# VH-VL binders against Regulator of G protein signaling loco (loco): the designs that were tried, part 32

Target 1, 177 residues: Regulator of G protein signaling loco (loco), of Drosophila melanogaster (Fruit fly) (q9vcx1r247to423)
Amino acid sequence: AALECRVIVGYLGTIEMPKQISHSSKLQTVRSCIRKLRQEKRQPTIVLMCITPDSLSLQSSSGGVLATYSSARLNFVSSSSESENRFFGLVTSAVHNTQIEEEYEPSAGSAAAAGHISISHSCHVFVIDTKLIEHAQHLQRAHEFRLQCTRDPISNLCLEFPNNSEYVVNLVRSMYT
Key: E = the ipSAE of ESMFold2; O = the ipSAE of OpenDDE; V2 = 0.75 times the mean of E and O plus 0.25 times the DockQ between their complexes.

## First folded at step 19 (VH-VL; framework fv_tezepelumab)

Design Q7 (from N2 with light chain H33Y; at its last look DockQ between E and O 0.44; V2 from the best seeds 0.00; counts 0 for: pae E 9.3 > 2)
Fold by ESMFold2, look of step 19:
Structure Q7 (fold): chain C 177 residues (1-177), chain A 123 residues (1-123), chain B 108 residues (1-108)
Amino acid sequence: as target 1 above (177 residues)
Amino acid sequence: QMQLVESGGGVVQPGRSLRLSCAASGFTFSDYYMHWVRQAPGKGLEWVAVISYDGSNKHYADSVKGRFTITRDNSKNTLNLQMNSLRAEDTAVYYCARDSEYIFTDYGYMDVWGQGTMVTVSS
Amino acid sequence: SYVLTQPPSVSVAPGQTARITCGGNNIGSQSVYWYQQKPGQAPVLVVYDDYDRPSWIPERFSGSNSGNTATLTISRGEAGDEADYYCQVWDSSSDHVVFGGGTKLTVL
């Protein structure tokens, strides 16, 4: 129903991906990135993920925007497996237009500059803290992020504190439209 | 429909050589580290060797180091094992296997296996 | 070199839970993988990264790993689960893959 979904997740980190990764290997790539960051035993940074049809943003508890990704740059989102349901990865792209100014004369009033275009990919890894499923357990976090919890009448769970990664993956996928 | 098919097994005398091949299909072969794993009759699995996706990095079990050479041809989607100076203890079914990890140097696990090819070093 | 120790055999009654152990020094800091091998067949992966399953593996298969012991658990054991089971790690100090000796599971 709402155009904006908000979920509390833990951010583990970002891995810059090799450009030659095939599209058929995207799931394996996300699994590798998740495994790498899990092995580092990082302390997650708790963020508010705001999911809209146009973009996905990450916000701190102070309301500062840490990152924003337009829907056009959201290439892939997945969890690693059925049994491992705490982690997910979000793959974003960036388009680079490299200018070779020493080899080209500047074009006065030109709409386009001479150069080449390259695409890079990043995998952002997140974790769900299942200890926060119980309403009493997440009240402090909700207050810190100025959230009013929305109870799902079917599951009786707070939508802003999901119980698994696949729930969030499905929210992100639905917003591609 | 990912598939690995080993070939080249047979009966050879001690001290001789044999070359095994493994044909890959249904996945992008050049993205993956590849392994050879062997199993002597009635015994457990023994890792033999690994090769990186581009062939630049190779590792061998101590029992075969200096005698076996792992190679790959990414243009033909094939993995090879050259086995020289064969011994009776090299008698085993030899499996090729795809490593799940292909981006990082940490070798992971084998998620696709061939059916194996039997090598018998007769005495 | 790194060594993984498995019991040679485990027996369970049908419908009961089987537990297969894999012992190793500080194995809880490693990622552990489990393979099933039926007679005359190649091994197949059943658990990876300590406790994850490929999508085609029933949820009856689960894993854990802490301290010096990793465990493969098969709930509601059935005749189709009879096989040899191997644990595996990657030993970063030697750059070698290490398998356990294998455990034969029998379901009576």
Scores: ipSAE 0.006, ipTM 0.546, lowest interface PAE 9.3, mean pLDDT 83
Fold by OpenDDE, look of step 19:
Structure Q7 (fold): chain C 177 residues (1-177), chain A 123 residues (1-123), chain B 108 residues (1-108)
Amino acid sequence: as target 1 above (177 residues)
Amino acid sequence: QMQLVESGGGVVQPGRSLRLSCAASGFTFSDYYMHWVRQAPGKGLEWVAVISYDGSNKHYADSVKGRFTITRDNSKNTLNLQMNSLRAEDTAVYYCARDSEYIFTDYGYMDVWGQGTMVTVSS
Amino acid sequence: SYVLTQPPSVSVAPGQTARITCGGNNIGSQSVYWYQQKPGQAPVLVVYDDYDRPSWIPERFSGSNSGNTATLTISRGEAGDEADYYCQVWDSSSDHVVFGGGTKLTVL
């Protein structure tokens, strides 16, 4: 059976990074993105996050795929803070080929329009729904997403309904690092 | 350790100018918005000005707009406040503070504060 | 201009819970930050993003924000909690940082 982790989380939104992110600034960037979306007081959309070795996908309760990110696009994941562990951000990268259509007049030799490759980064912000931690509380949601709960024998928590963002962060890191 | 140290405070007459400086250490100064906040004796906190990472964006409180200029030198990890046309009501302890915001143009909370420098405007 | 309103003073007995309010028009739609200032010292951040807390701040400090009122709650008040407390927001309409008038907390 293909290694798959499934978790129910709230999706707050995606922010395009205004500049390139250095490795040393990834944590601060994620925190900043989380802060920004929190400030906007966005209501989270409940989604199923499916984590496989090849890709991370977001699905709606209707079964529709909202987003899919290949493992190669997954750049960084982190929780919000030490004290607030409900929020986490996932940074993804995208490569854009900007073909500069240089209107070359026909007579000058086909200088191959050197396509500028640009890399963009996006931060996707999620939140753990603490109201769904208890099995009795998330039964309906589990049904909506056609999930069968897996109970952790140690914590007695359902794996699909995490109690903190660190759990999800660790899942993602373990899968792709 | 993250640290901000204000300097340049003193006693000046009304109408005169004064330049405050804030030296930053222990963090990448160029990555953060910086604020000046002041506090008159026995009064509350009053926001004065903010400057973006590279100094391209500046905002001021109405009370100081046109008189004060906030600048920064990222090569020297220094924040400055040029105060012109000083008034008695400008008398306060002036704090420099780091904004928590890292990448966006909106402001967060102030997580690092200096000890403050006292400015007294009196005839 | 956006205005934040705080009570000038709040008094509590030791061990009791102090609540400091910060009123603002639709403040619940904004992120509120709280600072503690002791005499002769610089302000210290105690609550950010309405309810979050720096790790070095005791758990006794908590925050809430809804409607037109943000509240800083200090449980099990101690003498060491005596200070001035300020709420703060960023007003996007004016692009200004706004502080409340401050609240003096006394633990008697």
Scores: ipSAE 0.518, ipTM 0.826, lowest interface PAE 1.2, mean pLDDT 92
ESMFold2 (binder alone), look of step 19: mean pLDDT 91; pTM 0.943

## First folded at step 20 (VH-VL; framework fv_tezepelumab)

Design R1 (from N2 with light chain Q30K; at its last read DockQ between E and O 0.81; V2 from the best seeds 0.00; counts 0 for: pae E 5.9 > 2)
Fold by OpenDDE, look of step 20:
Structure R1 (fold): chain C 177 residues (1-177), chain A 123 residues (1-123), chain B 108 residues (1-108)
Amino acid sequence: as target 1 above (177 residues)
Amino acid sequence: QMQLVESGGGVVQPGRSLRLSCAASGFTFSDYYMHWVRQAPGKGLEWVAVISYDGSNKHYADSVKGRFTITRDNSKNTLNLQMNSLRAEDTAVYYCARDSEYIFTDYGYMDVWGQGTMVTVSS
Amino acid sequence: SYVLTQPPSVSVAPGQTARITCGGNNIGSKSVHWYQQKPGQAPVLVVYDDYDRPSWIPERFSGSNSGNTATLTISRGEAGDEADYYCQVWDSSSDHVVFGGGTKLTVL
């Protein structure tokens, strides 16, 4: 059975990175993205996050796939802060072949439009629903997503309902790093 | 440890110029917006100016616009404030502060502050 | 220009809860940050983004923001909490950072 982790989380949105981010700045970047989206006071959309070695996917309660990110596109994941553990950001990368459509004015010689490969980054921000504490609540939500709660024998917590963002961050990191 | 150290303060006459400097250490200076904030004796905090991480964008308080110029040298991890046509009302402790905002154009909170440098404009 | 209004002073007895307000037009739609300044010292961030707190700031410090009023709450007030407190926002219309007038907190 393919290793799969499933968690129910709130999706706040996606923000495009305005610039290239260094490895050393990833944490701060994610934090900024989280802050930005939080400030907009968006209502989170409840989604099922499926984490496999090959991909991370987001699914709606209707069973529709909202997004799929291959493992190769998963760049970085981090929580909002040490003190606030509800929000986390997932950074994905995309490779774009910017064919500079040089408006070839016909006259000048075939300079091979060197396709510049550009990499873009997006930050996807999520929030843990900390109000979903009771198993009865989990059952109801799980039912909506056609899931069954898996109880952790050690913590006695439902694995699909994380109580903090760090849990999810660790899941993602453990899967892809 | 993240640190900001202001320098260049002193006593000057009205109409004169003064240049303040802020030395940054303990973080990647070039990644952050930087602010100048001043505080007149016995008064509150007054925002003075902000500069983007690459220096491409600058904004000033109306009270100093046209007289003050904020600059930065990322190669030296320094923030500067050129103050021209100084007035008595410019008398204040001047703080440099790091903006928490990293990638967006919106300004965040100021999480790192210097200890300030005193500027006195008096005849 | 966007204006933030703070009471000039607030007094609280030791162990009691201090509340410092910051008034602004539709301030609830903004992110409010709070700074503590002790005499002769630089300001220190104590609350950011309305209610978040740096890890080195005691849990006694909390923030809220709604409508036209942001509030810094300091529970179990201590003598060491005596300071000036400033609220701060960014005003997108003017592209200015705006500070409140400051509130002197006295722990009596």
Scores: ipSAE 0.536, ipTM 0.828, lowest interface PAE 1.1, mean pLDDT 92
Fold by ESMFold2, look of step 20:
Structure R1 (fold): chain C 177 residues (1-177), chain A 123 residues (1-123), chain B 108 residues (1-108)
Amino acid sequence: as target 1 above (177 residues)
Amino acid sequence: QMQLVESGGGVVQPGRSLRLSCAASGFTFSDYYMHWVRQAPGKGLEWVAVISYDGSNKHYADSVKGRFTITRDNSKNTLNLQMNSLRAEDTAVYYCARDSEYIFTDYGYMDVWGQGTMVTVSS
Amino acid sequence: SYVLTQPPSVSVAPGQTARITCGGNNIGSKSVHWYQQKPGQAPVLVVYDDYDRPSWIPERFSGSNSGNTATLTISRGEAGDEADYYCQVWDSSSDHVVFGGGTKLTVL
């Protein structure tokens, strides 16, 4: 009830993937999606990522909610590489309940209709703006998002302006695992 | 660890054919795009061909298009290059290399390389 | 067809910084990868995606890419860095992988 985290990240884009992703291929999936969006050389859209036990949401600087993912949809999260930790990917899934194509209409009173479950995946790619690590550097962004920063008493860093992707990856993992 | 081992190189006359093989181990071969890259003695690297993880998509350098065929057998973890109508210009060390790409038709970087096999085309 | 241009050679004194360039039209819009090749050996990856580095490659290897030029930078050059260096891109218009002509680095 009281546990929530807020971080400022840059949103690069989303890649839609209809196939199931095996555990052994999840890291390479995120790496491929990050590479694809980096090749496009997009400018990041700065968003507020709000992480609570029941959902992860993205908010604009105007306060509008751009996306919300329930915890049940959060499949996988990982950073890009060991030497460059500015990028991370978040894989969300959606469960679809699709009926088998009908050749008859069953009569009323039948307890079962044939069904088919399918799963689709999306990879959302984010970047950490390392220029915002110092408190003086991020004041403009904090004002835009109407944030009051929380200092970590050990590191003296503002928790809302992380210095690397692994911090955010671990935050998401700890909230939902 | 991850390994690629080429074989099938040798000395052949112009106009003849040769088949190269590359054995992969230490990774899930069917997840990766694969390349052939060649290097003539004393010269730079020249890309030859690429094949998608399932074999459905193939591309060739203009210098070999129509003469070379890249194939793979995912059940045997092998990559192959059939080289027909060989020319003196095809003399090179031939490397197989794993692409970092898993999902897209875009090509990435080559993170695992074999030791190479020498092909000499001479009369 | 897309062309990558590298200087044929670069020399640096030990302990100094070497810069190896890779020229191409609008190369800044592409992802550039760099390979090191020592005599009699297969190439090895040293920089990928413009500026990322495999974990076993020392941090003194770095990369940049903007406009028409990508650059591999090797700080504190050592005799062990003597090798040929190749840049590489993928060209979406031709669906071809393209290598530069290679640069021989000499540490003297």
Scores: ipSAE 0.251, ipTM 0.714, lowest interface PAE 4.8, mean pLDDT 85
ESMFold2 (binder alone), look of step 20: mean pLDDT 93; pTM 0.953
ESMFold2, fold request of step 23: ipSAE 0.023, 0.008, 0.151; ipTM 0.621, 0.597, 0.682
ESMFold2 (binder alone), fold request of step 23: mean pLDDT 93, 93, 92; pTM 0.952, 0.950, 0.949
OpenDDE, fold request of step 23: ipSAE 0.457, 0.350, 0.404; ipTM 0.805, 0.777, 0.790
ESMFold2, last read: ipSAE 0.076, 0.019, 0.008; ipTM 0.654, 0.603, 0.605
ESMFold2 (binder alone), last read: mean pLDDT 93, 93, 93; pTM 0.952, 0.952, 0.953
OpenDDE, last read: ipSAE 0.364, 0.522, 0.378; ipTM 0.782, 0.828, 0.789

Design R2 (from N2 with heavy chain M110F V112Y; at its last look DockQ between E and O 0.06; V2 from the best seeds 0.00; counts 0 for: pae E 13.9 > 2, placed apart)
Fold by ESMFold2, look of step 20:
Structure R2 (fold): chain C 177 residues (1-177), chain A 123 residues (1-123), chain B 108 residues (1-108)
Amino acid sequence: as target 1 above (177 residues)
Amino acid sequence: QMQLVESGGGVVQPGRSLRLSCAASGFTFSDYYMHWVRQAPGKGLEWVAVISYDGSNKHYADSVKGRFTITRDNSKNTLNLQMNSLRAEDTAVYYCARDSEYIFTDYGYFDYWGQGTMVTVSS
Amino acid sequence: SYVLTQPPSVSVAPGQTARITCGGNNIGSQSVHWYQQKPGQAPVLVVYDDYDRPSWIPERFSGSNSGNTATLTISRGEAGDEADYYCQVWDSSSDHVVFGGGTKLTVL
């Protein structure tokens, strides 16, 4: 009864975003983050992305959980463009409290003005290694991550090693957004 | 090593025009929002204008709106400011600045600045 | 339009901690950035997004932002810290970038 999808992706990095984002600018923002991290020429860190209705998690080949984002924190996902289909970005939101620095004198009848809630956003950028599409090429990676590959009976491709970012983006969208 | 180099400053009479240019190097210019920021002699920083990475969105300070036009040419890695109907209060050093946190807004913070070009508007 | 207010000057003894404030209505809901400008030079980013530092800026520089006040803190003040300091926000309601008036830090 539980739906779980697993994909091997390369993690390029995370860009911290302004405290507020608008829905209409999210696509532009993700594309900008992808371009920025591509120009840095980072070596990707290969991770296992586990996608369930409740959460999305990133795991190392050693089995450690590197990050877990509940579905409520998954704000947006997009690829860079139709002509560049190896990269995608995932926007997560976090709520954090800030220590109150204002002087105040609480009264019994007044709500305290001392509380402060801030929301931050992060754009996590990933890449698909298209060289891993062929079964012989991804066997070592599957072993390292303790994966049993799930073949798509129509395409004969392993679902855990997608051939482009569009598959992953659509999977995340259908699950959460 | 990234650089921003402004040019085109000079002494002009009120009502005249100047065109400033900023040459960018050492980074992918087309990935970034770009700004002009000015500083009158002995005074603080004043934001002038911003242009999105693809040139589709522009915003101006009220003091220059309708007189200044920001443009960019991503094929030449250049940012430009056309300044028309210049006034004495436009006298300032003009800085070209790169926006670093452009993720989903037109603005962020400025992580790289040029050395500036001086514009003097006097009779 | 949105206004950021800074004290015109702050003095600190060498080795002491300097605090430079940036006042704004509900500034705690915005990301505040700080620039150092030495005489005759262009500004240099020292703190962004309230409290983050570029890798080349010493950890002696730190920031905070809550309520109506953001603060740049410079621990163990040095003569080399003498400069003008500007706070900056993006005001999404006007689509304008706003700078504070600047604070001259003197290390006596």
Scores: ipSAE 0.005, ipTM 0.483, lowest interface PAE 13.9, mean pLDDT 82
Fold by OpenDDE, look of step 20:
Structure R2 (fold): chain C 177 residues (1-177), chain A 123 residues (1-123), chain B 108 residues (1-108)
Amino acid sequence: as target 1 above (177 residues)
Amino acid sequence: QMQLVESGGGVVQPGRSLRLSCAASGFTFSDYYMHWVRQAPGKGLEWVAVISYDGSNKHYADSVKGRFTITRDNSKNTLNLQMNSLRAEDTAVYYCARDSEYIFTDYGYFDYWGQGTMVTVSS
Amino acid sequence: SYVLTQPPSVSVAPGQTARITCGGNNIGSQSVHWYQQKPGQAPVLVVYDDYDRPSWIPERFSGSNSGNTATLTISRGEAGDEADYYCQVWDSSSDHVVFGGGTKLTVL
């Protein structure tokens, strides 16, 4: 059975990152994205996050796939802060072949339009629903997503309902990094 | 450890100029907006100026606009404030502060501050 | 110009909860940050983004922001909490950083 982790989280939104992200700035970038989306006071959309070695997908309660990210596109994941552990950001990358449509002024020779490969990054921000504490609540939500709660034998917590963002962050990191 | 250290403060006469400097260490200086904030003796904090990552964008408080110039040298991890046409009301401790905002154009909170340098403008 | 209004002083007994308010027009739609400044020292960030807190700041410090008032709450006040406290926002309309007038907290 393919390793699969499933968690119910709130999707807040996606922000396109304007800068190229250096490895050293990834954390700060995610934090900034989280902050920005939080400031917009968006209501989160409850989604099922399915995490497999090959891909991370987001599904709606209707069973529709909202997004799928291949493991190769998953760049970075982090929580917002130590004090605020409800929010986390997932950074994905995309490769774009920007054919610089050089306005062909007719006269200059066939310089092969060197397709500039550009990499873009998007930050997807999620929030943990900390109000879903009781198993009875989990059952109801799980039912909406046609899921069954899996109890962790050690913590006695439902694995599909994380109580903090760090859990999900670690889950994603363990899967792809 | 992240550190900001201001220097260049002193006593000057009205109409004179002074240049402040802030030395940054312990972080990638070029990744952050930097601010100057001042505080007159016994008074509150007053924002003075901001400069973008590469220095391409600058903004000033109305009280100092046209007189002060904020600059940075990312190769030296330094923030500067050129203060011209100084007035008595410019007397203050001047702080450099790092902006928490990283990728957006909005200004965030100031997570790190220098110890400040005192500027006194008196006849 | 956007203005933040703070009470000039707040007094609290040791062990009691101090509340410092920051008033501004529709401040609840903005992100409010708070700084502590002790005499002769630089300001220190204590609360950011309305209610978030740096890890090195005690959990006794909390923030809220709604309507026209942001509030810094310091529970279980200690003598060491005596300081000036400043709220701060970014005003997008003027592109200015704005500080409140500051509040002197006394723990008596």
Scores: ipSAE 0.520, ipTM 0.827, lowest interface PAE 1.1, mean pLDDT 91
ESMFold2 (binder alone), look of step 20: mean pLDDT 92; pTM 0.950

Design R3 (from N2 with light chain V97W; at its last look DockQ between E and O 0.07; V2 from the best seeds 0.00; counts 0 for: pae E 10.6 > 2, placed apart)
Fold by OpenDDE, look of step 20:
Structure R3 (fold): chain C 177 residues (1-177), chain A 123 residues (1-123), chain B 108 residues (1-108)
Amino acid sequence: as target 1 above (177 residues)
Amino acid sequence: QMQLVESGGGVVQPGRSLRLSCAASGFTFSDYYMHWVRQAPGKGLEWVAVISYDGSNKHYADSVKGRFTITRDNSKNTLNLQMNSLRAEDTAVYYCARDSEYIFTDYGYMDVWGQGTMVTVSS
Amino acid sequence: SYVLTQPPSVSVAPGQTARITCGGNNIGSQSVHWYQQKPGQAPVLVVYDDYDRPSWIPERFSGSNSGNTATLTISRGEAGDEADYYCQVWDSSSDHWVFGGGTKLTVL
């Protein structure tokens, strides 16, 4: 059976990251993205996050796939802060072949339109529903997503219902990094 | 350690000018918006001005608009406030503060403060 | 201009919970930040984005924001908590940072 982790989380939204982000600034950038989306006070959409070695996917309660990210596109993941453990950001990358349609004025020689490959980054922000503490609540939510709760024998917690963002961050990191 | 140190405060007569400076250290100064905030003796905090990363964007409180100019020198990690046409009501401790916002145009909170410099405008 | 209203003073007994309110029109739709200022000192951020706290600020400090009122809550009040507390928002309509009038907290 292919290694799969499933967690129920709230999706707040996606924000486009600046084009030039140094590796050293990724954490801070993610934190800023989280902050930005939080400030908008959006209501989170509850989604099922499926984490496999090959891809990370988001599914709605209706069973519809909202998004799928290949493992190759998963760039970075981080929680908001040490003090705030509910929010986390997932950064995905996309490669864009920007054919600079150089308006070739006809007269200048066939300089091969060197397709500039640009990489864009998007930060997807999620929130842990900390109100879902009781197993009875989990069962109800799990039912909506046609899931069964898996109890961790050590923590006695349902694996599909993380109590903090660090748990999910660690899952993602362990899978792809 | 992140630090902001204000200087340039003093006693001046009404109508005169004064230039405040804030020296930043312990962080990448050019990555942050910077604020001036003042506090009159025995009064509350009053925002004065903000400047963007590269100084391209500035905003001022109505009370100082047209009289005060906020500038920065990122090469020197310095924030400045040129205060012209000073009035008695400009008497205050002036604080420089770092804005927490890093990437987006929406402004953050003031997470680092200097100790302030006193400006007294009196005849 | 957007106005934030704070009570001028709040008193609490040691070990009790202090609540400082910040009133503003639809303030619940804005991000509220709180600053502590002790006598002769610069302000210190204690709560940001309604309820978040810097890691160096004790967990006793918490914030909430809904409707027309934001609240700074200081549990288990200590003498060291005596200070002026200011709420603050950014008003997008005027591009101004607005502070409340400040609340003097006394722990007696």
Scores: ipSAE 0.420, ipTM 0.791, lowest interface PAE 1.6, mean pLDDT 91
Fold by ESMFold2, look of step 20:
Structure R3 (fold): chain C 177 residues (1-177), chain A 123 residues (1-123), chain B 108 residues (1-108)
Amino acid sequence: as target 1 above (177 residues)
Amino acid sequence: QMQLVESGGGVVQPGRSLRLSCAASGFTFSDYYMHWVRQAPGKGLEWVAVISYDGSNKHYADSVKGRFTITRDNSKNTLNLQMNSLRAEDTAVYYCARDSEYIFTDYGYMDVWGQGTMVTVSS
Amino acid sequence: SYVLTQPPSVSVAPGQTARITCGGNNIGSQSVHWYQQKPGQAPVLVVYDDYDRPSWIPERFSGSNSGNTATLTISRGEAGDEADYYCQVWDSSSDHWVFGGGTKLTVL
């Protein structure tokens, strides 16, 4: 009954985004975050991305939950560019309450000390390992994550091992838009 | 289908300059780090230089640092090596090579190689 | 600078197993890659990440890496396997790509 999409992706890193960013600038900023992390030789952390109507979670091969983002905190998702289809970025938001951080709050006569709220954005960058597209190549990963591969009758490939970032971007968009 | 073709080798005197080019085809050139690797006659392989996919990061072997410059032109799918102040010990076949799946391994490996171009530095 | 040490030569009879070693301090903690080079030709990748093979390389080629030694193993050696073989790592402390000195395999 519950709708759930599961995909294996590599988590590459997270970059804090500018607080004052328009919707039209989000795409260019996400692409910049992807480019920055691509230039670094980081080892991605292989995770299971579970996409449900109420949240998106990242899980380890042991089944431990590494991160969970409620659907209300999922702001934007995009791939790197038309010519590159291995990388995508997921933007999440977080709300800060200055009441928790009152040591930094101006206390001498400032009405702004009460009710200070700020919102931050983070860009999480992921990569698709296209080497894992073929069923024989991803068998060990499937066992590690306790996955039974689901054949896509259109492409004849396993749904859990996507062949490009656009596929995953479309899954996320279809679930939350 | 994937191919790397080097050119620009030749015979030059010590102290002179030479520019090597490598033409790439059959893959998205701008997605890959690229290397130069050389091999002196009868000797082993020696790594020379690497350049990131957008050209923003470069590294050189100590033996060529300050004399050689690696560059790329992604609009033309071309890797270049400018070699200045050439010495006799720079005599080698020069290969260009594509770095592979650098983000899923601790170290990059070179999965596509050109056939090389010969540089001879002699009096 | 990180140093990789290979024997200069290895000889095996046809049909026998060749083993080519690559020595380095704590090389077992690194990913080792192997290249074959025949006379007058460019190098060709035969093993990467210690033990993985490109799909076009015969299953006779295999690798291992532990402690201070990585090994390329070529079972059922053939005359066509005669070549120079190089191991390679990336030294992250210097951002240098390091090759071993090479091993000439002779099948007699």
Scores: ipSAE 0.006, ipTM 0.521, lowest interface PAE 10.6, mean pLDDT 83
ESMFold2 (binder alone), look of step 20: mean pLDDT 92; pTM 0.949

